VH-VL binders against CheF taxis protein family member MJ1615. Designs and how they scored, part 6

Target 1, 255 residues: CheF taxis protein family member MJ1615, of Methanocaldococcus jannaschii (q59010)
Amino acid sequence: MIDKSSEIARFSGKGILITPKTLEKPLLKWEKLEIILYKDKIVFEFVDKTIEVGVEDIEDVGAELPKKVIDIAKSTLEDITYHSSIIIKSKEFGNVMVGFAPETSIYGKAPIDNFLRKLFYILLNKKEVKILYNAGENSENTKWENGFLTFIKKRIKDGLVTKIEYRLVVEILDNEDSKIYDIFSNIKDVEIEEKDVDGEIEPVLKILQVKDGKDIISYLYTKDKKVRLFILRYMVILLDYKYIGILRYLQETVE

## First folded at step 4 (VH-VL; framework fv_acimtamig)

Design b44 (from a3 with heavy chain E102S)
Fold by ESMFold2-Fast, scan of step 4:
Structure b44 (fold): chain C 255 residues (1-255), chain A 123 residues (1-123), chain B 106 residues (1-106)
Amino acid sequence: as target 1 above (255 residues)
Amino acid sequence: QVQLVQSGAEVKKPGESLKVSCKASGYTFTSYYMHWVRQAPGQGLEWMGIINPSGGSTSYAQKFQGRVTMTRDTSTSTVYMELSSLRSEDTAVYYCARGWTSYSYDLYYFDYWGQGTLVTVSS
Amino acid sequence: SYVLTQPSSVSVAPGQTATISCGGHNIGSKSVHWYQQRPGQSPVLVIYDDSERPSGIPERFSGSNSGNTATLTISGTQAMDEADYYCQVWDSYTYVFGGGTKLTVL
């Protein structure tokens, strides 16, 4: 594979390769891991092996680690207080989970979250969606708008420094004018439910927001089921929106 | 306003230990990390390690692992750095410096620094 | 281990523009921070996150970072800018400083 892309992000720490076969091995252990993200691929560099897959073969981000893997860390005195996972599709082994954790917990979740912010940007930016904005109980709005997921830069003053936050939004392109729907802020509840999307019943995200004291209910559809999964993982991991509807969906639909 | 005030200069002999203090004021002590950075005469800055004043957890640069210990006292908003088995090469100005990590971006910098503590190690 | 390379010294006439480079492998993928240290004083943060200025730092200080080189630029250089300048990145759970550049304004 010829790589013309520059490195976008890098995670250094400890990791563990998880398959049904490796869970049975007596020498399964946490070991040094480097994760390198490019625009088109992700590379996992372990001490004795390197795994490379295209970003289209990333199946999940942030799934729970098996108990056996957590127990191994405890028995070897490896600190995995903060950890995450990436599931990839391998041509040779099927779905493979890579668990990873920072070398030290002193920085909290920041090394993981900083890597995952760049990963979610790659996985979600410019992905096609359909949105039914502000379509609550007393709304006659039944027309879906076509748009894209994107991230906008927000500057917030904090003492001596101005911090930068990147926020996921929905952008609608309308004859050279664009409009942005921020449906991921001020959220009160999130559910997945079946709804009519252009004549077919499809699972959609139902997001309840409170803006200026008023309830706004919006529905978001993605044709690619992975995009919906990545949105939910993004909301749980980086926005800390752990609503029951999201958690139930992830538990029932994903391994 | 934020202030970091360090203990005074020290003269030590090889093999001895030093303990430098850094008293913080003007902010919530447990909300920011504290770092120790040293600078040998005429040389550059060298990071030694970090402490989280909230829980007391620490992480040290590999070069100092086994010789350095960082502690804190939340009742006095003070961080301590102890370096053992001193050598002449440990002659330096030792700084405490405040850092914080945002969960929204990849920023690991030092916004406020103490005045420095000169430690001279000679026979 | 990650290494940052700076020139040992840079000289500039008052009112002219000074540029200080900081070289590192793929440094453009990292956040670069810059510190000013006047003789006998503690370091002061002058640029963070490649190009952002803390409150109180004059607009004539600017930064950039791409590829293998980050740059600190000081326009309209004044005598008060005479100092050592250090670049800094975070890499693999450690904080890496450049060797420092002595800026002389003559």
Scores: ipSAE 0.378, ipTM 0.732, lowest interface PAE 3.7, mean pLDDT 87

Design b45 (from a3 with heavy chain E102P)
Fold by ESMFold2-Fast, scan of step 4:
Structure b45 (fold): chain C 255 residues (1-255), chain A 123 residues (1-123), chain B 106 residues (1-106)
Amino acid sequence: as target 1 above (255 residues)
Amino acid sequence: QVQLVQSGAEVKKPGESLKVSCKASGYTFTSYYMHWVRQAPGQGLEWMGIINPSGGSTSYAQKFQGRVTMTRDTSTSTVYMELSSLRSEDTAVYYCARGWTPYSYDLYYFDYWGQGTLVTVSS
Amino acid sequence: SYVLTQPSSVSVAPGQTATISCGGHNIGSKSVHWYQQRPGQSPVLVIYDDSERPSGIPERFSGSNSGNTATLTISGTQAMDEADYYCQVWDSYTYVFGGGTKLTVL
């Protein structure tokens, strides 16, 4: 049962269902697809089947499509100039990749980016993190602050127009005045590094920013491995951050 | 300052074709999409279609598919809208309007409008 | 196709607050934009992205959007605010306008 009143985002276009079994199918094709995002679930409506999973069963966003799937679009003259993917853990179909593309390329990547912006909000908002802010190599600051991920509305003046962006930030869990760390703006470099997090060596996101002419190095830890993956996908897809360290990490985490 | 200046009023007969121009100035012509929106006398606004001035790509409202053609000339920063097989129901003010859409659906609005071109279709 | 519903007319006395509704299924998940059109003139963008004002639009104009209804609010309404008001959203590769509301200031 679909509760249309709780719908937060919808993508209309064409899609393709990708599993080892469907990749062997000679009649695999791109077909009409509606993706409907709710607070707690995501629904993929194909012409002859509907796949529904909880958001906790979303495994990846924006992974590369298999070459065979790209070749199918070329052979059938389907325009997939702009495309993306969502990997889910389905009860009926097992692990599945859903490739999707808008019906027309005239709007560029906007239809995809708008849908993914809302999806990343669901996947990242209120997720617990630990942050070590402004703690470079020569700093003895080893005390992690507890916080959570959230999004803020940022107005950017771009010549004759005002552009609105929703930016990921870290909010500190504090019973006093709220504190926001913007560690995803003015980025000079990003890497994944092993670091001591409260006595255990964990992979953390190392972010180098430039603020007021000064270098600021911050470290971000997430207990949930998928949250770290979603942060990196968000940075690559919506912030266009293509640092070598991020790209290598994403390649290594694809099983 | 941004300006969109349209061609003058026209009187047409049923079955003829209409071609309206819209000349843009005050911004980078190829950085913004251009739309055509019409308004019949005493009626509301109706979207007709969109053109990307950079590549010339177009997308039209289903109601106008097969009858409307949008083109542009980058050397003169001008967009054209041609509507064929005119009917009396096509009597309207035709507007060009600038849109902006590099990233998000929340940016799909019309920030600057031309002065409008009145087209009367009568026998 | 997606439909936006507006009241055909709204009347207020000078200085009072006018509210114009724009109804649509799950419109709170969309960005709503509002246009003012005075008789014989081109439309003018007065609110974009639900609640943002373009430069030059008075602070008495505000917007909201949640659930199935978006609202344009004009506080301290003036005679110069007499116009038709249109809401607009993007849906399924098309741009949808409401039917328009005629605001009359006595």
Scores: ipSAE 0.166, ipTM 0.661, lowest interface PAE 5.4, mean pLDDT 86

Design b46 (from a3 with heavy chain Y103F)
Fold by ESMFold2-Fast, scan of step 4:
Structure b46 (fold): chain C 255 residues (1-255), chain A 123 residues (1-123), chain B 106 residues (1-106)
Amino acid sequence: as target 1 above (255 residues)
Amino acid sequence: QVQLVQSGAEVKKPGESLKVSCKASGYTFTSYYMHWVRQAPGQGLEWMGIINPSGGSTSYAQKFQGRVTMTRDTSTSTVYMELSSLRSEDTAVYYCARGWTEFSYDLYYFDYWGQGTLVTVSS
Amino acid sequence: SYVLTQPSSVSVAPGQTATISCGGHNIGSKSVHWYQQRPGQSPVLVIYDDSERPSGIPERFSGSNSGNTATLTISGTQAMDEADYYCQVWDSYTYVFGGGTKLTVL
């Protein structure tokens, strides 16, 4: 394999290539799959074919698998996750969905979530955003701060061992210093609201947190519709945030 | 605080079955995986398999598939490893070791180990 | 099957720095964990997630991992550090150990 020195993550298990044509095949089945993630590309190695696309051609992560694919998996695999998928824009096959599942049920969702954590890092790290932190009802008259999404290493003490957790945050470059806004923890509610962003009315994420007994309302905007989708997928898949209506809304704004 | 206490040394004949126990204390038994790792004399560490004490689900290394069985008893916080059709090559120290159930590759390590159970398989 | 390669032995003088390598194909993309095993004793976790130390492990133990090689470094080596050292990764639903390195402090 070329470019092994820049490999970020690997997933080994079973997979299925989903297109309108493959869904019509009577012998459609889950088969051996290895997914290799690099900083700039993702490679899907099936037994009989290899699909390679740039990270910019990843269209969605965690979309629901088709019923036929789920039914086949339930009859042949030990475990399956309904949202274990990546949609890519392939030069050979057009827009396709790759479903994937772990080799064994013992680890449950862990192999999938570990791979997806690395994938979301690639998809979200350093992406430009605008934020109104702790703005409440006065946010429409508050100046938007320019920043970017990043992940911070959080150390959580658990007995004699310290557990390392990576958390999505917003980083603002304040002259020679940076400051971090943690808007993805202690979330009580999330809404989508239309607000004036630099002279144009845009959909923004309104995030309500409860922090040290205080309500904190922040607004997050990004021009990139894929980044909006990836933020919501990240929240649903890795933060276990269950407001499906918001996710559905942003899906409708992305092709 | 955390302790893993294993059953005592055993001498077995080829063709017999081995059953080693590992009693856990000092933590919530069902919140961590338990692994079995063996070490033949003068050899390195070899992973045998994993059990989730919460549901009892298991996964075994390919080499031991078909002759190893891992079980647990939540009422006594004890995990068992049974190895059948013993051969002289199964002579080893058998360890139980605790692992994380968290969703992260950086946590796929063994933080606490039992004292080991020496098993000698000879005629 | 994934393979981790360690030197069979490393010798250092007391007070000097010992380095133990763990070679694996693209090991830098994996989390590497290290165990110390003294004769007749159970393994003890000394480094996890490439470079993190468990509570109770001296600061002289450190780790790194990049490319095809992970390294365990023991500075100011003491006689009590004489032991076998094993690296370990997770790969394809299995836990893989290196062959072990015997550290001798002369």
Scores: ipSAE 0.160, ipTM 0.646, lowest interface PAE 5.8, mean pLDDT 85

Design b47 (from a3 with heavy chain Y103W)
Fold by ESMFold2-Fast, scan of step 4:
Structure b47 (fold): chain C 255 residues (1-255), chain A 123 residues (1-123), chain B 106 residues (1-106)
Amino acid sequence: as target 1 above (255 residues)
Amino acid sequence: QVQLVQSGAEVKKPGESLKVSCKASGYTFTSYYMHWVRQAPGQGLEWMGIINPSGGSTSYAQKFQGRVTMTRDTSTSTVYMELSSLRSEDTAVYYCARGWTEWSYDLYYFDYWGQGTLVTVSS
Amino acid sequence: SYVLTQPSSVSVAPGQTATISCGGHNIGSKSVHWYQQRPGQSPVLVIYDDSERPSGIPERFSGSNSGNTATLTISGTQAMDEADYYCQVWDSYTYVFGGGTKLTVL
């Protein structure tokens, strides 16, 4: 069985596999870890073992490490100033967490975030959503549009160089022409609200943006709970939108 | 106009130490990282390490760990690279090179380079 | 340790297209940067992020990166393009350079 898929991204650093059994240990060791992302799978290469799962078995990204793991790292002077996690399905333990951190803190969170951008692309691209665009409290707009999450390439000129940014957007197909709703830029506030979606009360993401001096309120819904989780993790981790409403929702729904 | 100006050529004996300076101008010194890259005569480029001028944090290539020290002086916008226990194979041109602090999307490159400092290590 | 492989030399006639390869395992998943170094001079960034040109670099310079090979292409090669060319990637907290390619225009 030779793997035919090309590597999309790789993280090199140190890591720890966290299971209920691991948390019983008095000392926890961070080991050399390579994380290799392919289009359809992710591979965690530790020194003594290799764990391979399909991307559909990724359950969470960026969840907080257990307090015991953080406390032991501090007590052993292990530098995990910048760290993240990926939770995966295991046949033996249900969900297990892979914690990972860069070898050095000089690059800040960049080694983690660069890997996670590729991972979120795999987890979010082409996922179905419903959107209620520009529909504030005083708006008569109550019609949800069906769309897909996608990423667009944005070029930003900065002096002698051009920076490339990939931005998450919502795409709506309309008679073979695409409408793009950019609801993830210029955000002033974000919260989770219970709202009627085609006759059912569902949690929806309420996004307040400022565009050309005007306030725009939009609501985003996804039927898939995991896609909803990944959208919120993406916003917190890569867009740095750490609004208390999102953080409370993540804490309550993931615990 | 960005400029990186390095100290002059040096001749050293094996066992001595080397300290090269790189004075930055034309930009905000603490907003960009600085790297040191060397090139032995007729050979390719070899990365030695990186310094964040803002906090003074450093990270060195494994080959030079324990022999290299990078420092900065924010009042003079100058970075320094000190290499100890010199050997003849340390004969090289030593470059300072500016790196971006925004490493989103793998922007790990060198946009401006100093003129180089030739260091000859011989008996 | 990650290794980048370049041909040691490439020769091209004036006005022809020069192609310089940079081989690395799954290099297409990395961002590749290219430097030009003329004799006795400091390196100059000519391509970054696989295919982007810094301001001031002629349009005849282009880059690509896919699979296990990144490529620097110089169209309408001129005598002034004679130089050593280095590819570079970031891997595992290190900056890795290729061995360099000497481009001769003759």
Scores: ipSAE 0.527, ipTM 0.783, lowest interface PAE 2.5, mean pLDDT 88

Design b50 (from a3 with heavy chain Y103L)
Fold by ESMFold2-Fast, scan of step 4:
Structure b50 (fold): chain C 255 residues (1-255), chain A 123 residues (1-123), chain B 106 residues (1-106)
Amino acid sequence: as target 1 above (255 residues)
Amino acid sequence: QVQLVQSGAEVKKPGESLKVSCKASGYTFTSYYMHWVRQAPGQGLEWMGIINPSGGSTSYAQKFQGRVTMTRDTSTSTVYMELSSLRSEDTAVYYCARGWTELSYDLYYFDYWGQGTLVTVSS
Amino acid sequence: SYVLTQPSSVSVAPGQTATISCGGHNIGSKSVHWYQQRPGQSPVLVIYDDSERPSGIPERFSGSNSGNTATLTISGTQAMDEADYYCQVWDSYTYVFGGGTKLTVL
C-alpha cells in the first residue's frame, strides 16, 4: 500500500537556490526549476538536485528577493527580473530561500502568483482565528468569536464575462449554521495593534473596510503567529494591499 | 458590444509571408490581451501566441518562434499577425481571440473570437 | 509538452445527457476551459474555470475537473448542440488545446 499525494500545483520556470553557502559564492545563475506543491510538502526540482520541504517548515513566503541577493546578482551580471521568493526553514538544509522568475515578460509575475495562491490555500485554509467583527467606537460587539480562515468563490462581473476570484474569509461555525465575515475586501487600511484577547495582550490585525459608505473596523487574532504573517503576505502579494503599516511590520518583524 | 473583425481571405505561395489584421471594438483595447489561434482544415485548434496591446510585448508558441510576429496599432485598435516562410501546411483559418490580462487569477481563456481568416498556401 | 486527450467522437440520443472527457496528467490542478465550434463558425466559450458558464450559455451545460479527467456535461442534449468541443488549459507559458470531440445527436 503506497500512498502518494497528488499534485496540487506546479510552477515551471527558472530559479536560484539561495543558502548561506551560495551567498558566499559570487556567481548566481538562473537554472531550470520546477516547483511542485503537494498538500503536505513542496518539492523543488533543479536539473541536478531535488529538495523536499514539509509545509510545516515554511517560515515565510516572499514576493521580492532580498537586497543582498539582488546586489550579488548585479555584480555577477545576472539579469534578475520579475522575481518572487519562498523562504523556508528546514532542519536538513537550514534556512533555504528559493528565488524564481517567469520565463517571459508578458506573463510577468502571473505564473508565480497562481502558484502562490494555491500555496496560500494550503497555508491558510482551516486555520483557527478569533474575530471581533465591526467593533468600532459605537459598536456593542465586545466578544471574540472563534472561527476559521477559508476561501470562497467570488464572482465579479466584468461586462458579459464573470471573473472568478477565490477570496480569503473568516467562517464562524455555530452548531446550527455557518456565518461568513469578509474582512479582506474593500480595505481602506490595515494595522497591527496590541489588544486584549480573552485576558491576554496579543498582537492582532486591525482591518478598516468601507462598506456601503460606512467604516467597519474588525480585529483578527491568530494563535499561530506564522498564520498572521501568511495573511499579511497574501494581502501584499495577491491582493496588492501595500499599506504602510503592513509593509513596516513585515520589514521590522521578518526582514 | 465586443466585436473582433478580421481581414479577408488570402491565397499565398510557399515562401511568401502573410499579415492578418484584427480590429477590436466595444471595449478598452489596451485592457485585454489578444491571442492568435489557427485551425488547419479538418484539424483542431492550435495556439500561436499572445500580445499585450498596451506595451506591445509578445510571447509565441515554440513551434512558431522565429516565423511569427505580432504587432498592434493603438490608434486603430488593431492587432496584426505576420507569419513568414509560408508552407502548404500553414493552410488554415487564423483566429484572433481576446484574453484577460489578470493572468494571476488563472484567467487563461478566450472569451471573444474573431470570425476567422482563411489562408490558403499553394503553388 | 503537456497533452490533453479527448475522444474523437461521442454520440447521444436527443434529450439524453452527453459527457465529453478531457484527460491530462493532474489536470485537476489546472483550470479547464471548454469551447464549442459549429462547422464554418468561430469557437464559442461555453465553460471557463472548470465549471463556470459565460453569459448567454444555456444551463444545460456544466463542467467538472478532478484528478486526471475534466468533463463537459450537456443535459437534455439537442440537435443544435452538434458541434466539435475542445478543452483547453494553460501549461508552462503556453495554451494547450485537446484534439477535439465531435458530438453527434442521433
Scores: ipSAE 0.471, ipTM 0.757, lowest interface PAE 2.8, mean pLDDT 83

Design b51 (from a3 with heavy chain Y103E)
Fold by ESMFold2-Fast, scan of step 4:
Structure b51 (fold): chain C 255 residues (1-255), chain A 123 residues (1-123), chain B 106 residues (1-106)
Amino acid sequence: as target 1 above (255 residues)
Amino acid sequence: QVQLVQSGAEVKKPGESLKVSCKASGYTFTSYYMHWVRQAPGQGLEWMGIINPSGGSTSYAQKFQGRVTMTRDTSTSTVYMELSSLRSEDTAVYYCARGWTEESYDLYYFDYWGQGTLVTVSS
Amino acid sequence: SYVLTQPSSVSVAPGQTATISCGGHNIGSKSVHWYQQRPGQSPVLVIYDDSERPSGIPERFSGSNSGNTATLTISGTQAMDEADYYCQVWDSYTYVFGGGTKLTVL
């Protein structure tokens, strides 16, 4: 039995508590924030308030902040370039969204990386999710290395064309009755497709190949996006935010 | 448009310390990392370290750890590199060079370089 | 420590193709970047991520990277291409440069 008072991880940084009342403010400011992770809950300590949320109430991790919130935040003195958000339903405050301010990082070793990795492990365990592991496949655009799939795509920044490597752990929901679980348990490859929808680029996860050698192309879509797509979107959003270091540590569970 | 302008040449004695500046213009100073790379006469390029101008976080090559310090001043868009306990082997041209803040191996390169600062260390 | 190996010099006649190698253990799994340094000048990025050209770099510059060797190729070599060329990778939280290759166009 683990001591209930023992913290698993801690992050010191900045964030914004977002409620309907907050969106009516003319300016948003980043606030000093301590985030403390326990086995069954996460605690957000601002200077003037504390918010406590059970891990089962975490709706999303790394979700994009709403455009209106981003637009308001950009009117302040803070840069929102490297941000991550957690959408959480709080028993005390109702629907709460927390954003993280940009951090100074070197080589993908930002302090938030260790915190998110440990949070991810807890979410995987609490949400009955299994990690797909395969050590064997390499291709020109896709490399499979001990639970990681690496994808290469081109990105344009400041008129310079670069290739970006996406490192992704494929997750399977622990639901033996699920058709999606069955597909994931037999896949050999994963593709990410970018779709332009009214000026927004949306990643779409596409799964290829079953172990019997048959090709299947499946866009992973569920009517309930809260649980299944939360985990898949968590992976894709972390890569969009350039938190590649988090995914490298997931291989520790396979050693 | 992008320009990195370094301070002028220095002549130092062994045991002294060096401080070189690099002033950036033509881009958002805090949106890119800055590196320091040196080159001894007739030799190749040697990476010394990196600074994130946004928060001032630094990482140094093992060889220079304990002797080098990198800092920045966001109000003047300038980075500084200080090297202490100078030896004759520290005679080199010192360059600042811009790098991407993305956490991706394909972006770990130097797209713009300063003109270089010649530092001569002799007794 | 990771090591990149380049030939010390390469000579070509004007208009001929120059090939500069960069050897490293399993370098094909890394992103290789190339810099040109003309005498008395700062290095200039000519190829990044194995084969991509920055804006302003002539199309006669190309790169490849496979197995244990990355290659910088300069077709139709001109006198203005005389320079030292350096390959570079990232490995274990550091930036590794090759020893450099002096290209002579005679």
Scores: ipSAE 0.006, ipTM 0.446, lowest interface PAE 10.2, mean pLDDT 66

Design b53 (from a3 with heavy chain S104D)
Fold by ESMFold2-Fast, scan of step 4:
Structure b53 (fold): chain C 255 residues (1-255), chain A 123 residues (1-123), chain B 106 residues (1-106)
Amino acid sequence: as target 1 above (255 residues)
Amino acid sequence: QVQLVQSGAEVKKPGESLKVSCKASGYTFTSYYMHWVRQAPGQGLEWMGIINPSGGSTSYAQKFQGRVTMTRDTSTSTVYMELSSLRSEDTAVYYCARGWTEYDYDLYYFDYWGQGTLVTVSS
Amino acid sequence: SYVLTQPSSVSVAPGQTATISCGGHNIGSKSVHWYQQRPGQSPVLVIYDDSERPSGIPERFSGSNSGNTATLTISGTQAMDEADYYCQVWDSYTYVFGGGTKLTVL
């Protein structure tokens, strides 16, 4: 039987709903929270309320509270404990800070890392992109290819066992050979550049990789600006790429 | 080779306390977590808690909170599990088991187990 | 509290394929690990992260995990595979085991 109402993942933790209304409270405290991830939405079940947000209404995902929220709520946010937590921002419900219980603090990244992998999957998987692969200074490649973002499972030997790594890649399905471009590994630099995309100047991600001792420059365009933001968040949070230009862009975009 | 060697069988009376040891060898003791899992006769496996040998931090299953204490001695590469206020229902084989410390992957499993310590709690 | 459900027993003839299920609400969103326990012995990890085999575990052992059911498959089952099998997941703050399945090979 086909079941179109299936959920992808379910997590238990602690959360804080941060809105202009809740910032009027004298102190924000951790509340019990059940998070349910669906392909098209996220549901936050607090004890006293349920908040449902469509994936298209999610504005941002961060490892820390947005600077603007901190500035507004300085006197209200004192005494909040920052355990393993992330912030999910939506125009509909505001900000939700999600964390997990201190009883697991010795392996405290565990719950949040699995949650983040599932979250980025629903935010990025099958999102349409245009890619100009290996288009360096001496390259004649000016043809943008249509594709989508997807995740592949990669196995890495690690002494006693193999580790599973889920990697974001670009998949091209409209060409005769179907191919995957791995532009998110062996990265030397990432920046945002204005480039011609099908006759119009657009901001694109310029990704410089080093493969077999050679520089590979690729450009990635997403029509949805939030997809670009989520790619950059993915790179900073899960891949630990902290290039100055990208960090500046993230601060300016989320301010 | 990785080995986890536990202390020998114990016979206890209700109300007494239990202390089981698990000596690790063949790897860097502080680079892996250690867990305690028990199994009552003819029953399944039940997780009791975890200790990080590096810092000594612990986390216990709710059922055992307040009765269990886990400690380690880095000089002897040994972990200990103490269970107080014993009841006949605590009769079980107690295992130590090694766990991964990496959180970026789904690696929350037990790759090596001790031989087990049978604890009998009766009259 | 999260609960994993396994059948209490599974019987198979030598050389046939044994299938052991592990049911849990949205278990496909979790990583499932499998342990083999022969009578009087300690558990042995036979599958981790849904489908990966530790070094030393025969290729006839395989795993899958989707929706509400994870499955351990043993192809060409041998007498030495007769044991109790346990599935295990991590859920939020704890490690959860299934009730175990006794595999009988004739």
Scores: ipSAE 0.000, ipTM 0.427, lowest interface PAE 14.4, mean pLDDT 78

